VHH binders against p30636. Designs and how they scored, part 27

Target 1, 243 residues: p30636
Amino acid sequence: MSKKLKPFEILEDSCASVCIWLNGEPTAISNRAENLWNKAKYRVATDGAVNEILKRKSFVEWPHIICGDFDSINKQIDTKNAKVVHLPDQDYTDLSKSVQWCLEQKTLTSWEFENIVVLGGLNGRFDHTMSTLSSLIRFVDSQTPVIVLDSRNLVLAVPTGDSNLDVNLEMTTKMCGIIPIVQKETIVSSIGLKYEMENLALEFGKLISTSNEVTTSQVFLKSSSSLIFSIELENWVYKLDSL
Below, E stands for the ipSAE of ESMFold2; O stands for the ipSAE of OpenDDE; V2 stands for 0.75 times the mean of E and O plus 0.25 times the DockQ between their complexes.

## First folded at step 19 (VHH; framework vhh_podentamig1)

Design x3 (at its last look DockQ between E and O 0.71; V2 from the best seeds 0.70)
Fold by ESMFold2, look of step 19:
Structure x3 (fold): chain B 243 residues (1-243), chain A 120 residues (1-120)
Amino acid sequence: as target 1 above (243 residues)
Amino acid sequence: EVQLVESGGGLVQPGRSLTLSCAASGFTFSDYYYGWYRQAPGKQRELVAAIYEKGKLYVDSVRGRFTISRDNAKNSIYLQMNSLRPEDTALYYCARYDTGSWVSSGFDYWGQGTQVTVSS
């Protein structure tokens, strides 16, 4: 009945995850993200991310899988020892296709993992950021959670109904947002936020919960439609590029 | 001319209750949304509660103790304050939310305020 959401598990050393590296602005990838990538049980890069991974070859492991539609016909991708997976469906984004393919590996290839972590997809072209959020909503009811992370943000979808969200307070500034991106009536109630909502209607153009703050490590959300939850990570500040 | 007039403040002992009222005039009351803010000496102004078209918002420190409500027939907004604590001592302001702008935790128009003092 109530869904348990434990998005900070991706940051724990013992968590078995798939890490998907999407094309994006390089400065959004931090040492934290590189460590997540290197420790991931399965590393999946979209074809647009390969050049960025090559630039960081001293610091990041090579992908196990390179996937995409490979539409850049004048540019060859050096895949080295990665398995190449062609995902030609033009009706879906690279993220949606990659997530779907990874989920299918649980039955087709007996992959074992607890989370899908996505690097990139929150920067660069803004319409691609919107597409990333749409993909999170598409997979909100998956048994395997999908979490998007960059240097500053941890972002996930929260399903319709009751959800209990575990927050690792030591890893966050606590600043958070509850965003009603679905085009349906969105009524939210909460426990564990600085600004508590009581059957509050949220809608772009009227009211959205930004600059809220988690006050406990266990946050309850009840919603009439799916939401995007975002939270700001601790220690995000610029100090070095990732070389 | 827009007017918001707060009343109902006073000195009370801890654990007691007060009801604040805000009388609105000079505009169509039912077209707007409202909130209560408070400012303690030496502190920043803080949102206490807000009432919108659908639903309400409360700062966590007052949830379960304070209730915001509105009466469209009397052009009035209320804050029922139960189980008062010394830290609730502040000047309380009624605020109007402008429906022509997006505001999540602040309002653009305030009354003069009513003082609430909670002490033994």
Scores: ipSAE 0.618, ipTM 0.855, lowest interface PAE 1.3, mean pLDDT 85
Fold by OpenDDE, look of step 19:
Structure x3 (fold): chain B 243 residues (1-243), chain A 120 residues (1-120)
Amino acid sequence: as target 1 above (243 residues)
Amino acid sequence: EVQLVESGGGLVQPGRSLTLSCAASGFTFSDYYYGWYRQAPGKQRELVAAIYEKGKLYVDSVRGRFTISRDNAKNSIYLQMNSLRPEDTALYYCARYDTGSWVSSGFDYWGQGTQVTVSS
C-alpha cells in the first residue's frame, strides 16, 4: 500500500496542527511561519525558542506548552500561562523529545491534531540541522506527519516503500531534492519529477537527487530506505499569507 | 585519446523507432557512468537519460519511450527511442560521467553528436 503524504495541508485553514517552535536562526521564521504558529491548535515552544518568541511578542501568540531541558532558557523568564514540561532525556534531540511528547498527548489525552509543523531547525548551526533531519527520520513511520518549515523550504521524511506526495505546485518553485540520508542502500524510483529515477541508487558521495523538479501535483516515490524530501517554497506565498 | 562516437541518427517519421549507439575508447569504460543529452535548435542542451552503476535516469518527456543501456564488452552505450515525436528532433550527444554530481555537472566528456530528425 502506498502511503499518502500531504505536507501542504498545513497551509490550509481547516487543518488542525501542532506547531513546534525550535531554537534556531531568527531569520528562518518568516511571516508565514508566524501565521502558522498563531493559527496552530497547539503551540509548543522549546526552551530556546522562548527567547525568540519574546522578541516577537507583538506578532506571535504565546505558546501553550514550553518544553525542553531548560539549559538555554533564562531562568527569569515568566512562562505566563504556558504549561512547562520538563524533558530531561539527553539521549534525544529537543525536537525528537518534543515530537514524542506531542504524539503521546494525542494518545493519552484529548489532543487532536492532523500534523506536526516544526518551525525552524534547518538554519544556523549545521549540527542542529542534521539533528532535525534525524528527528524526521525517527518519526518517518508515524501516522502523524511531521513537516519542517522555514522561510524557504518545506522538508519531510519519506518512508520505505511506496509513497504518494501531494504537492502544491503554485506554492513552490518546484525545485526539490530526494536525499538518501540513512546508512542503508537506498534504491529509488519516481514518477512526477523532471528527472525520473528508475531503480536508481542514491548515496552520499556518489549520486543524490538534488536540484530536481516536481512536474506534477502528485509525486510517486518507491524507495528501499527512508528518504528526505525537500521542496523550495515560492516567495510570493509569503505575501499572500500576510493578507 | 578519449573518444565518444555517436551513431544511429537519421530522419524518421513520427511514431517510429530509432536506436542510437555510442562507442567509447581511450579510457577504462567500466570506470565511468554515461548519459545521453540532446540539443534542439534554439534550445539549451538537456539531459535525456543516464545510466549509473545501479539504476537509470530519464527526463520526464521521454520516460516510457526511451531506454538507455550499456554493453561493457563492447564499450558502448545505447539509446533505444520508441514512439518518436517531432519534439524529439535534436542533436544527440553521448556523455561520460565521472563523479557524483546530479544532472549535467558530473559529465566531463562529450561526443560530437548524431542528428535525429522526426518529421512527417
Scores: ipSAE 0.786, ipTM 0.913, lowest interface PAE 0.4, mean pLDDT 91
ESMFold2 (binder alone), look of step 19: mean pLDDT 80; pTM 0.809

Design x4 (at its last look DockQ between E and O 0.91; V2 from the best seeds 0.77)
Fold by ESMFold2, look of step 19:
Structure x4 (fold): chain B 243 residues (1-243), chain A 120 residues (1-120)
Amino acid sequence: as target 1 above (243 residues)
Amino acid sequence: EVQLVESGGGLVQPGRSLTLSCAASGFTFSDYYYGWYRQAPGKQRELVAAIYEKGKLYVDSVRGRFTISRDNAKNSIYLQMNSLRPEDTALYYCARYTTGSWVASGFDYWGQGTQVTVSS
């Protein structure tokens, strides 16, 4: 069955999102990300993100939720009026645990939201970036889309089968990648890219689609395995100047 | 010793077809992958199509009109060009790729080209 993917909805004023501020390289958080955070219906910060939020207190709202592992060794976290949620499971990353917890709030409480947006997780330690991509794949079939965004990138998982991806061309440079990170045969066909794939096998160490370009506002992808789709945002900047 | 020799170009009216051929010699043909590139006057060389172990790649402007193929028995690569348009006018090159190459990177040999001119 064809899936409809509308990742740019997170940038609309009417979209109800959970925004998760993850431990990541602080230069990856742009004015766009700060605006997404401030307008989010639910603001969730991991305990490691609190210091970066404090540095930006003139620009960003305080979290509704601070979550993390109580192995807070080096620093006492001032949570102020945020609700504290303990996520101690050592077998999963901060991203996976926070996303799972947010999804549970739809079923266990009255939380209502259309998207989960993750800020960070694409910079800093490279192994954490790889873990972020693994988590996107883990949640690819969730009813609620998970989108990772930083100053330069919008990244999401694309499920197996047929997908139609809506792209707001004005918000992007159009530069994109289609990345086969699942350890299964990955055969891709596409419509709406500068370099169209026709039953093309993609595989790490052999062939991956980087430096491709979206040419239409609707991109069709057919894939035998889940994919990572990445697209570069227009007018990106790193936030270093006032820090 | 490695040679790639293109042929089949010419002057053709819009809407018509041509088949380009590339004869390869001096290496084991089946060990490699191949692509067609084109360069119009005053323009950069651009990828037109590539053929890999599994599957093919086409630039969007030729999708549905051009078909790349290979014949290991004849050590040859082909580009079937249908519904030709004036903007397809260019010098067409075939290129040999190493495994894992994407788009333009990683090719190590290409021919001198064959001219395709689409004009009324």
Scores: ipSAE 0.667, ipTM 0.875, lowest interface PAE 1.2, mean pLDDT 86
Fold by OpenDDE, look of step 19:
Structure x4 (fold): chain B 243 residues (1-243), chain A 120 residues (1-120)
Amino acid sequence: as target 1 above (243 residues)
Amino acid sequence: EVQLVESGGGLVQPGRSLTLSCAASGFTFSDYYYGWYRQAPGKQRELVAAIYEKGKLYVDSVRGRFTISRDNAKNSIYLQMNSLRPEDTALYYCARYTTGSWVASGFDYWGQGTQVTVSS
């Protein structure tokens, strides 16, 4: 069976999302990101993100949860009404730990949400970007989709096998990438792209599908391994969200 | 001397088929990947199809109609074009590249081209 992926549902008002705010480059958090944060059913801030949230206190709601290892948080920060969750495991990234914790809340508590939206994590320190991608791959088979968003990009992991991606063409420039990131042979076929792949091996150092273009609202992918899908967001969408 | 020589172009009616050939010489054929490009009058050159070590690439407008293949024994690349349309009218080029490049700018050598005209 083909897995249906609907990453753009996060932009719908009816969608219940967990929003995770990562520490990173401040410019990565656009007004769109702030709006997503403010409307999220559950707002989760990593310890490093708290400082940025404080700087934006006039524009963004306070988090429900502050989580992390608290190595980078100012100890003098008032957490206010936020629940502080200590995640001390150093074997995993802050994002990975935060995502895992959120997923556990679905099972262990009354938390109900449809997806996890990660704000930031795609720019600034490059190792952090790689960490973000690693985290996406870690949860690629999750029943709860994890979508990473910054001011320019929407990024998600695509699982092995058949996938059907719903794409909002109007909200994007249609520029996209299909990226083989795992250390396994990655053979890909596609329908719905400008450059269609037919059992094409994608590999770093050889051929990766960057600077591709989505041509339909549904993109079909068949892959022997997990992929990263990236699509560029249209700038005018920012204008609409500011209205 | 590096040579890429295209052949097989011509005038055909819509719905007909045509097979293009590209004969390579002057270099080790197996060391490269290959693609077909086309340029219509007043338009930019565009990738039509590419064949890599493993797998193929097609521009969406020709998917299902065109097939790219290679014959290492003959140092040749082919483009089988079925169900031809007027919009397929263009000068078709054979190109080589050493590294799997996704963009047309990755080529390092081109043939002179063969004209394909689809008209009723």
Scores: ipSAE 0.780, ipTM 0.912, lowest interface PAE 0.4, mean pLDDT 91
ESMFold2 (binder alone), look of step 19: mean pLDDT 80; pTM 0.809

Design x5 (at its last look DockQ between E and O 0.86; V2 from the best seeds 0.78)
Fold by OpenDDE, look of step 19:
Structure x5 (fold): chain B 243 residues (1-243), chain A 120 residues (1-120)
Amino acid sequence: as target 1 above (243 residues)
Amino acid sequence: EVQLVESGGGLVQPGRSLTLSCAASGFTFSDYYYGWYRQAPGKQRELVAAIYEKGKLYVDSVRGRFTISRDNAKNSIYLQMNSLRPEDTALYYCARYTTGTWVSSGFDYWGQGTQVTVSS
């Protein structure tokens, strides 16, 4: 069976999302990201993100949850009404731990949401970007989609097998990448791209599908291993969100 | 001397088929990947198809109609073109690649091209 992926549903008003704010480059958090944060059903801030949220207090809502190992948070920060969740496990990234915790709330509590939106995590320290991608791959088989968004990019993991990606063409420049990130043979076929792949082996150091283009609102992917899908967001959409 | 020599082009009616060939010489054929490009009058050169060690790439407009293949024993690349359309009219080039993405980088040698004209 083909897995249906609808990453652009996060932009719909009717969609109930968990929004995770990661510590990272401040410029990665656009006005669009602020809007997503403010309308999210559940707002989760990592410990490092709290400082940035405070700087933007006039524009963004306070988080419901503050989580992390609290290595980077100012001890003098008033958490206000936020629930503080300590996640001390150093074997996993802050994002991974936060995502896992959110998913657990869905199963263990009354939390109901359709997706997890991660704000930031793609800019600044490159090792952090890689950690973000690793976290996406960790949850690639989750029934709850995890989407990473910054000012320019929408990124998600695509599972092994058949996938059908819904793409909002109007909200993007259509420029996209299909990236083989796992250390396994990655054979890919596609329908709906400018450059269609037919059982094509993608591999770092050889060939990866960057600077591709989405040509239809539905992109079909068949892959022998998990992939990263990246698509560039249109700038005018950002402008509209600022109105 | 490195050479890529295209052949098989011509004038055909819409809906007909044509097979292009590219004969390579002057280097170890198996060490490279290959692709077909085309350039129509007044348009930019565009990738049509590519063949790698494992797998193929097609521009969306030719998917299902064109097939790229290679014969290592003959040091040749082929492009089977079915259901030809007037918009397929172009000068078709054979290209050699070492690595990288076909669209953005990787080519290091081109043939002189063979003309394909699709007209009623």
Scores: ipSAE 0.841, ipTM 0.941, lowest interface PAE 0.4, mean pLDDT 91
Fold by ESMFold2, look of step 19:
Structure x5 (fold): chain B 243 residues (1-243), chain A 120 residues (1-120)
Amino acid sequence: as target 1 above (243 residues)
Amino acid sequence: EVQLVESGGGLVQPGRSLTLSCAASGFTFSDYYYGWYRQAPGKQRELVAAIYEKGKLYVDSVRGRFTISRDNAKNSIYLQMNSLRPEDTALYYCARYTTGTWVSSGFDYWGQGTQVTVSS
């Protein structure tokens, strides 16, 4: 009954992923993110990301898919060889629509992939970051994991119930957070963290688990509601030292 | 007027048990949360365990060996310390929680501490 979560698989050369490049602050895109994009089995860009991809075209592959609402008369985008997908639903964010469309391709066009990786969703306007987290929770029970990544962070949703989370300790500083973003009672127990929780209630405005630290490569979490798990990636520290 | 008084420390052999107690007075006990911190010589004070409205938190080095509890009727907080090791040697402080912060010092009242020494 325990869910197995393997978010670091997206960093393996053999992993087949969809990579979604969401519009966001370009300084959060790293060499790691560019490599993930280039190796992705399917590359999906939102219409707001196309200009940033053009700026990097000597280093990044062109998208297979460009998607968005295309509802603005100011969005005259040269799509080149990419397939254009119109996602007009105004009741959902670009990320939620893009993820849903990608999941539908498993049945509609027989796409095969193990993960959805999202780039560009964790910086820039803060309300867009909140929207990214909302989308992670919306898809927490999907058979295909959705993981958000930038130069410093790997972020995913953890479902209600028991979860075992595989952590590649060599790719992380081990600093992590367990965040109770769902508006339901959130009671957490853990094994594998520096500060172990025993049936601990977490709630914004009372207590949230920040600046925790993974101590094992297998972290157990039991939660009464879905959680956001965030962990800091190692390479950002090395890159800062090289400046 | 707020008082937290620790007791139960002492010299003990490795592998043995101790129970620390903290008697609270001068305020409404049930309105607050509590923790045990420890400080070894030359080290910074570190959280050992905390007890909140719902649930408990332990530092990993003591999980499974130490148990924090409280008795609202006696205005008391306890730390049951089993399977003691030399690295548990420290001055142990009882603290009252005053803020909603995770692990950083949100406790505003401290006792004088009770010494625990684990040695053969």
Scores: ipSAE 0.676, ipTM 0.877, lowest interface PAE 1.1, mean pLDDT 85
ESMFold2 (binder alone), look of step 19: mean pLDDT 81; pTM 0.810

Design x6 (at its last look DockQ between E and O 0.81; V2 from the best seeds 0.00; counts 0 for: pae E 2.2 > 2)
Fold by ESMFold2, look of step 21:
Structure x6 (fold): chain B 243 residues (1-243), chain A 120 residues (1-120)
Amino acid sequence: as target 1 above (243 residues)
Amino acid sequence: EVQLVESGGGLVQPGRSLTLSCAASGFTFSDYYYGWYRQAPGKQRELVAAIYEKGKLYVDSVRGRFTISRDNAKNSIYLQMNSLRPEDTALYYCARYTSGSWVSSGFDYWGQGTQVTVSS
C-alpha cells in the first residue's frame, strides 16, 4: 500500500525526535535548527560538532550523546554529562553510523522516538552532500524516517512504490525537486505538483525534476526506485530582508 | 528547413473538445522530443504538456483533461484537449527539444501557433 511520509511533523511541539548534529558549516545551522535541537527528546552530536555547540552554549542544550571515532586525541574532549559512544567502523560514514546507532537504541535501551532529524550534511564539501543523500537512500525503508534539515532545505528519501507526502505549505516556498540519484531505472508519476509526471523516466544527464512546485498539502509520488525529495523552507530572515 | 506547423485551433464552447496537431518536417522526427506550450494575452508562455522517450509531463491545470501523443510514422504531435475551460484560451505552440531539458523555454524550434478560444 502507499507509505505515508510526514516530514514536517518534526516541527510540531508534540513530536518526539532524535536530533543528530553533524560537523559542518556553522551558517547551515539556523534558529529553526537550534529550536529543533533544544526540543529533541534525544540529542546526539558527532565529535566534530562539539566545538560548534560550545560556541552556541547560551542558545543550545548540551548533547545527551557524543559519538564518533575516538582516537587518542578524542579522549581529551570535555564531554561534561553526555554519554560517550565509540563508533570506530571505518567502512561507514559518521552519519550512517550515527543513524544506525540511534535506531538500535529502540531495542537496546528502549528509546522512544518518531523521527531522526539530521542537522547539517547539505553544505561544505560537495562529496559530503552526496554521502548524506546516499545515507538517506540507505535508510529509506526504516520504520523511523530520517529527515535532513538546514537553513533553507528539508530533504528526505522517498521509497520505491506509492508514497503520500504531507507538506506544510506555510513553512515552505513550495519550490521542490524530485531527484533520481539511485542507479536504477526511475519512472515517476505524481499528483500535487505544478508539473505532473506521468510514468516519466528521470535520469541524470537526461531529465530531472528541479524547480517543480508543490500545489497541495498532500503530494502523491509513485516511483520505480527510491528518490530524493527536497523542498525549500520559508526563511523569515529572507522575508524581512525582501520586504 | 525545419518546420513545425500547428493546426486544429478554433472557437469552442466550454466543456467541449479539440485536437491540436503539429506536423514536423525538415529533420529526423524520431530523434527529438516535443511539447505543447501556450500563451494567453498578458501572460508568460507556459508548458502545457511534453512527451519524452519514456513518459509525459503535464501542467497541473490540464492533468486528466489533456493528452499529448506522437506518431513517428506521420511525423506528427497531437494534443487532445477535453473538458475545455475559458482559462484554456491561448495561442498554442508546438516545440521541439532534446533530452536534458526540464520545463525549459529554451527549445530550439517553435511553430507559429494555433489559436484556441473557449467561450460561450
Scores: ipSAE 0.679, ipTM 0.876, lowest interface PAE 1.1, mean pLDDT 86
Fold by OpenDDE, look of step 22:
Structure x6 (fold): chain B 243 residues (1-243), chain A 120 residues (1-120)
Amino acid sequence: as target 1 above (243 residues)
Amino acid sequence: EVQLVESGGGLVQPGRSLTLSCAASGFTFSDYYYGWYRQAPGKQRELVAAIYEKGKLYVDSVRGRFTISRDNAKNSIYLQMNSLRPEDTALYYCARYTSGSWVSSGFDYWGQGTQVTVSS
């Protein structure tokens, strides 16, 4: 069966979403991202993100959860009514730990949500960007979609097999990438792109599908391995003038 | 000298078929990949199809109608064009692919082109 992925519909209404705010560049968080955050069912901030949230206190709601190793939080910072969750495992990224924790809440507690939207994690330190991608791949087979976005990009992992991606073309520039990030042979077929692939092997150092274009609102992907889908967003304005 | 020589172009009516051929010489044919480009009057050159070690690529407008293939024994690349449309009218180029992007930057040699005209 083909997996249906509807990242744009998910982003239109965050009332059933967990939003994770990652530490990163301030410009990564657009006005739209703030709105998603404010309307999210659960707001989860990593420890490093708290400072940015405080700067935006007039525009964004306070997190329900603050999680991380707390190495970056000033001891003088008031966590207010947020639940503090310590995640000490240094073998995993803040994103990975946060996502894992959220998923566990579905099974261990009364938490109910349909998707996880990660705000940020795609800019700043490049190694952190790579870590974000790695985290997406880690959870690619989860029944809970994980979508990462900043002011310019929407990124998600696509599982092995058949996937149908719903794309809101109006929200994008249509510029996209199909990226073979795992160390496995990645044979890809596609429908709905400008450059259509027919059982095409994608590989770093050889051929990857960057600077492709979505041409339809539905993109079909068949892949022998997990891959990353990235699409460029349009009309995401950073609220810099109000800060 | 590296050479790519296209043939098979012509004037056809809409709905008809043509097969383009490209004969390669002057290098080891099997060491490279290949593609077809086209350039219509007043338009930019665009990738039509490419054949790699594993798999093929098609521009969306020709998918299902065009088929790219290669014959190593003949040092040749082919483009079978079915259900031709007026918008397919262009000069078609054979190109050799080396590495990098599957777009123009990945191709290093081009033929002189063969004209395909689709008109009623």
Scores: ipSAE 0.859, ipTM 0.949, lowest interface PAE 0.4, mean pLDDT 92
ESMFold2, look of step 19: ipSAE 0.604; ipTM 0.843
ESMFold2 (binder alone), look of step 19: mean pLDDT 81; pTM 0.812
OpenDDE, look of step 19: ipSAE 0.841; ipTM 0.941
ESMFold2 (binder alone), look of step 21: mean pLDDT 80; pTM 0.808
OpenDDE, look of step 21: ipSAE 0.849; ipTM 0.944
ESMFold2, look of step 22: ipSAE 0.497; ipTM 0.817
ESMFold2 (binder alone), look of step 22: mean pLDDT 80; pTM 0.811

## First folded at step 21 (VHH; framework vhh_podentamig1)

Design y1 (at its last look DockQ between E and O 0.81; V2 from the best seeds 0.77)
Fold by ESMFold2, look of step 21:
Formats: C-alpha cells, sequence, structure tokens
Structure y1 (fold): chain B 243 residues (1-243), chain A 120 residues (1-120)
C-alpha cells in the first residue's frame, strides 16, 4: 500500500501540470511561481486573480480558463481568448471548486495532466488558509496530486497508510512540519526526519510535529489518518529567480 | 517540589552500552511524559529521545541504538544506550513534558545531568 509522492516534480518541470492562480497577496507570488505558471500545460485563474495578473510587471502568460461566480468577474476586464467558466456553488471555496472542475476535465475532455499546482491560498485571510488545508485533505486520495506553493512553502496532503515522499534537498531549507489536521486519531511513524516518530500520537493542543527537519531525499511516513506535510523552500533558488 | 535525578553515566569504550536512569519525585509521575536531552562540550542542549502518552520520538542519530522507556511503579525513566560512539559524549539530562506545542520543545523541568564519556 505504499504511495509514492513526488511533490518537487512541479518545481523541476511544470509542463505536465495544471496551475491554478488564486486571488491573494500579490507579493506572495514569486518569479519562481510565475515561471511555473508560464510553463504550465493548463493555466486556470480564479475570480480576483485576473486583476493581479494584469498588474504584474514581469511577463505572465494569459490564462486558458478564468473561473468564478458571475458576480466576482469584472465585466470591464478583457478576457481575451480565455474561456470563462461559471462556478456558482456557494457551499465550496474557489479552490475546491476549481480543483474539482480541473479533475473533471480529465474525464469530460482531452485534458491530460499529472499534477495540479495551486498558487496562493497560504496568506491573506487566515481562515482562507485553513480552507486551503481542508481542500488538500478533501482531495488527498485523488490520482492527480494537488500541491500548494508560495514563495516560501510547498504544502501537500499525505494519505492514510504508508507513503514515501521524495524531497529535492537542494530546493529546500529542509525545515518541515507534519500536521494532524484531520479530526481523527493520528498515529505516525517516520524514517528520514531529524526527529523520528515511533507510533506517536499527534493532536492539536497536545503534540504536533512542527520544526522538524528532513534528513534524507526519501521520507517514509506511516499514518493512521491523512496529514498535512509542509516544507520550507530554499531562498537561494528563489533569490536566483529574482536576479 | 519537582525533582528529576539522573544516574548511570560514566566512562565507556566505543561500542559498549550504558543504561541511564532518572528518578522522579514531587509530583504524580504517571500524569506526565518524559525525555532525555544531552549537551556536548561547546554545544547547545539537544533532545535525544522522548516518551509520550502514545509513542516515542528519537533524534535520528540515535534511532536504532537508544531506547527510552518508563516504569510508573518505580517513578522512573530509562535510556538504554547501545553501540555508543565518541559523538555520544555529553551531559545527559532527564526532562518532564509539560506542554504540547512542539515535538522538540515543551519540556519544563530537568535535573543536573549525568555525564557519559565515550573514549578509547
Amino acid sequence: as target 1 above (243 residues)
Amino acid sequence: EVQLVESGGGLVQPGRSLTLSCAASGFTFSDYYYGWYRQAPGKQRELVAAIYEKGKLYVDSVRGRFTISRDNAKNSIYLQMNSLRPEDTALYYCARYTSGSWVSEGFDYWGQGTQVTVSS
């Protein structure tokens, strides 16, 4: 039952990815993220992100898809050749609706992609950050991985059971967290971390594994519930993208 | 008064074993969790191993060589240290866990330590 997770593939090459640009703080989107967006196979901008794209001083490819509810899309903005998709369901976030819509394109159309990468959703309103994490858990069992990226963080959900996580050590500070956000008993064992867990119960308000550190390029995690894994990206690579 | 008293340290050759003990008093032992820290000369104190309500944690450099355990009937915590190496030389402290904030932090009380020296 071991699942292989390769979240750094999106940073090495994004041409097999859908990239979703969420509305968020403009300074959270780095040159690295812009390059990932420009090289993505499919580019999806949610409501509010179009104005941010128009404000960028650097070259940013236009979206293939602009999605959101009718009231959120500014009618004065030229959508150019992008397809406008109305996602009106008020019971779900823009992130959850856009991810679900993208996954449906694999069944309903000729879309082929291996990853969904989400830009934004980790800053601005804190409750939106919590919603982003909830959405990652919702999609944890998808055959297509969903990864959230900003200038400093790479974040994904890890499923119940055994997982082997590939880490590109050159792209990270190695600082990581293993976070038990699911409301179920979460017992974790690990190999490849500075602080190795042996059937350790994790729970908010008791014990969580923040400020851990990856020590190997392959991290094994065994968990009784789905987890959020976060890892800090190396500023040296980010700095080179800026220079 | 909360007290943690370490014992079992000494001078030992590489490849040998030691068992460290920590006797606890002044509180209800079974209500808490425990760990071992060490401080090598010129280094900061670092967590070595911890034992919680469910499960254990080890720093990677000792995993597979060291084992933490507890005995509620004796109000004691142990660190079995096998295959000792010169880099394990340090003052070893027993610590009590009093918060749930961090994996590597949250221990509020520790004793004066017991010295382990691994040398030929």
Scores: ipSAE 0.649, ipTM 0.866, lowest interface PAE 1.1, mean pLDDT 85
Fold by OpenDDE, look of step 21:
Structure y1 (fold): chain B 243 residues (1-243), chain A 120 residues (1-120)
Amino acid sequence: as target 1 above (243 residues)
Amino acid sequence: EVQLVESGGGLVQPGRSLTLSCAASGFTFSDYYYGWYRQAPGKQRELVAAIYEKGKLYVDSVRGRFTISRDNAKNSIYLQMNSLRPEDTALYYCARYTSGSWVSEGFDYWGQGTQVTVSS
């Protein structure tokens, strides 16, 4: 069966999301991201994100959860009514730990949500970006989709096999990438792209599908290995101001 | 000297088929990948199809209608074009792929082109 992926459902008002705010570049958090944060059913801030949230206190809601190893949190910071969750495992990134914790809440508690939205994690330190991608791959087979969002990009992992991506074309520039990030042979076929792949091997150092274009609202991918899918978001704020 | 020579173009009616050929010489054919481009009057050159070590690439407008293939023994690339449409009218170029972007930057040599005209 083809896995249905609906990353743009996070933009729907009816969608219940966990939003994870990662430490990163301030510019990664756009007004769109703030809105997603504010409307999220559960707001989870990593310890490093708390400072940024405080700076934006006039625009963003306080987190429900603050989690991490707390190495970066000033002990003098008032966590207010947020639940502090210590995640000491150093074998995993803050994102991975946070995602795992959230998924566990779904199982162990009454938490109900449809997806996890990660704010940030795609810019700033490049090694952090790679860590973000690794985390996406780690949870690629999760029943709960994990979507990473910044001011310009929407990124998710695509599992092995058949996938059907639902793409909101109006919310994007349609520019996209299909990236073979795992260390396995990655043979890909596609429907719904400008440059359609037919059993094409994608490999770093050779061929990767960057600067591709989504041409339909339904993109079908068949892959022998997990992929990263990235699509560029349209900056509507600038468009509206130009009208 | 590196050469790519296209052939097989012509005037055909809509719905008909045409096979383009590209003969390569002056280099080790098997060391490279290949593609077909086309340029219609007043339009930019666009990738139509590419054939790599494993797999093929097609621009969406030709998928299911066009087939790219290669014959290493003949140092040749082919583009089978079925169900031709007026919008397929263009000068078709054979191109050699080396490295870089699969769409543009990766292609370093081009043929002179063969004209395909689809008209009733």
Scores: ipSAE 0.855, ipTM 0.947, lowest interface PAE 0.4, mean pLDDT 92
ESMFold2 (binder alone), look of step 21: mean pLDDT 80; pTM 0.809

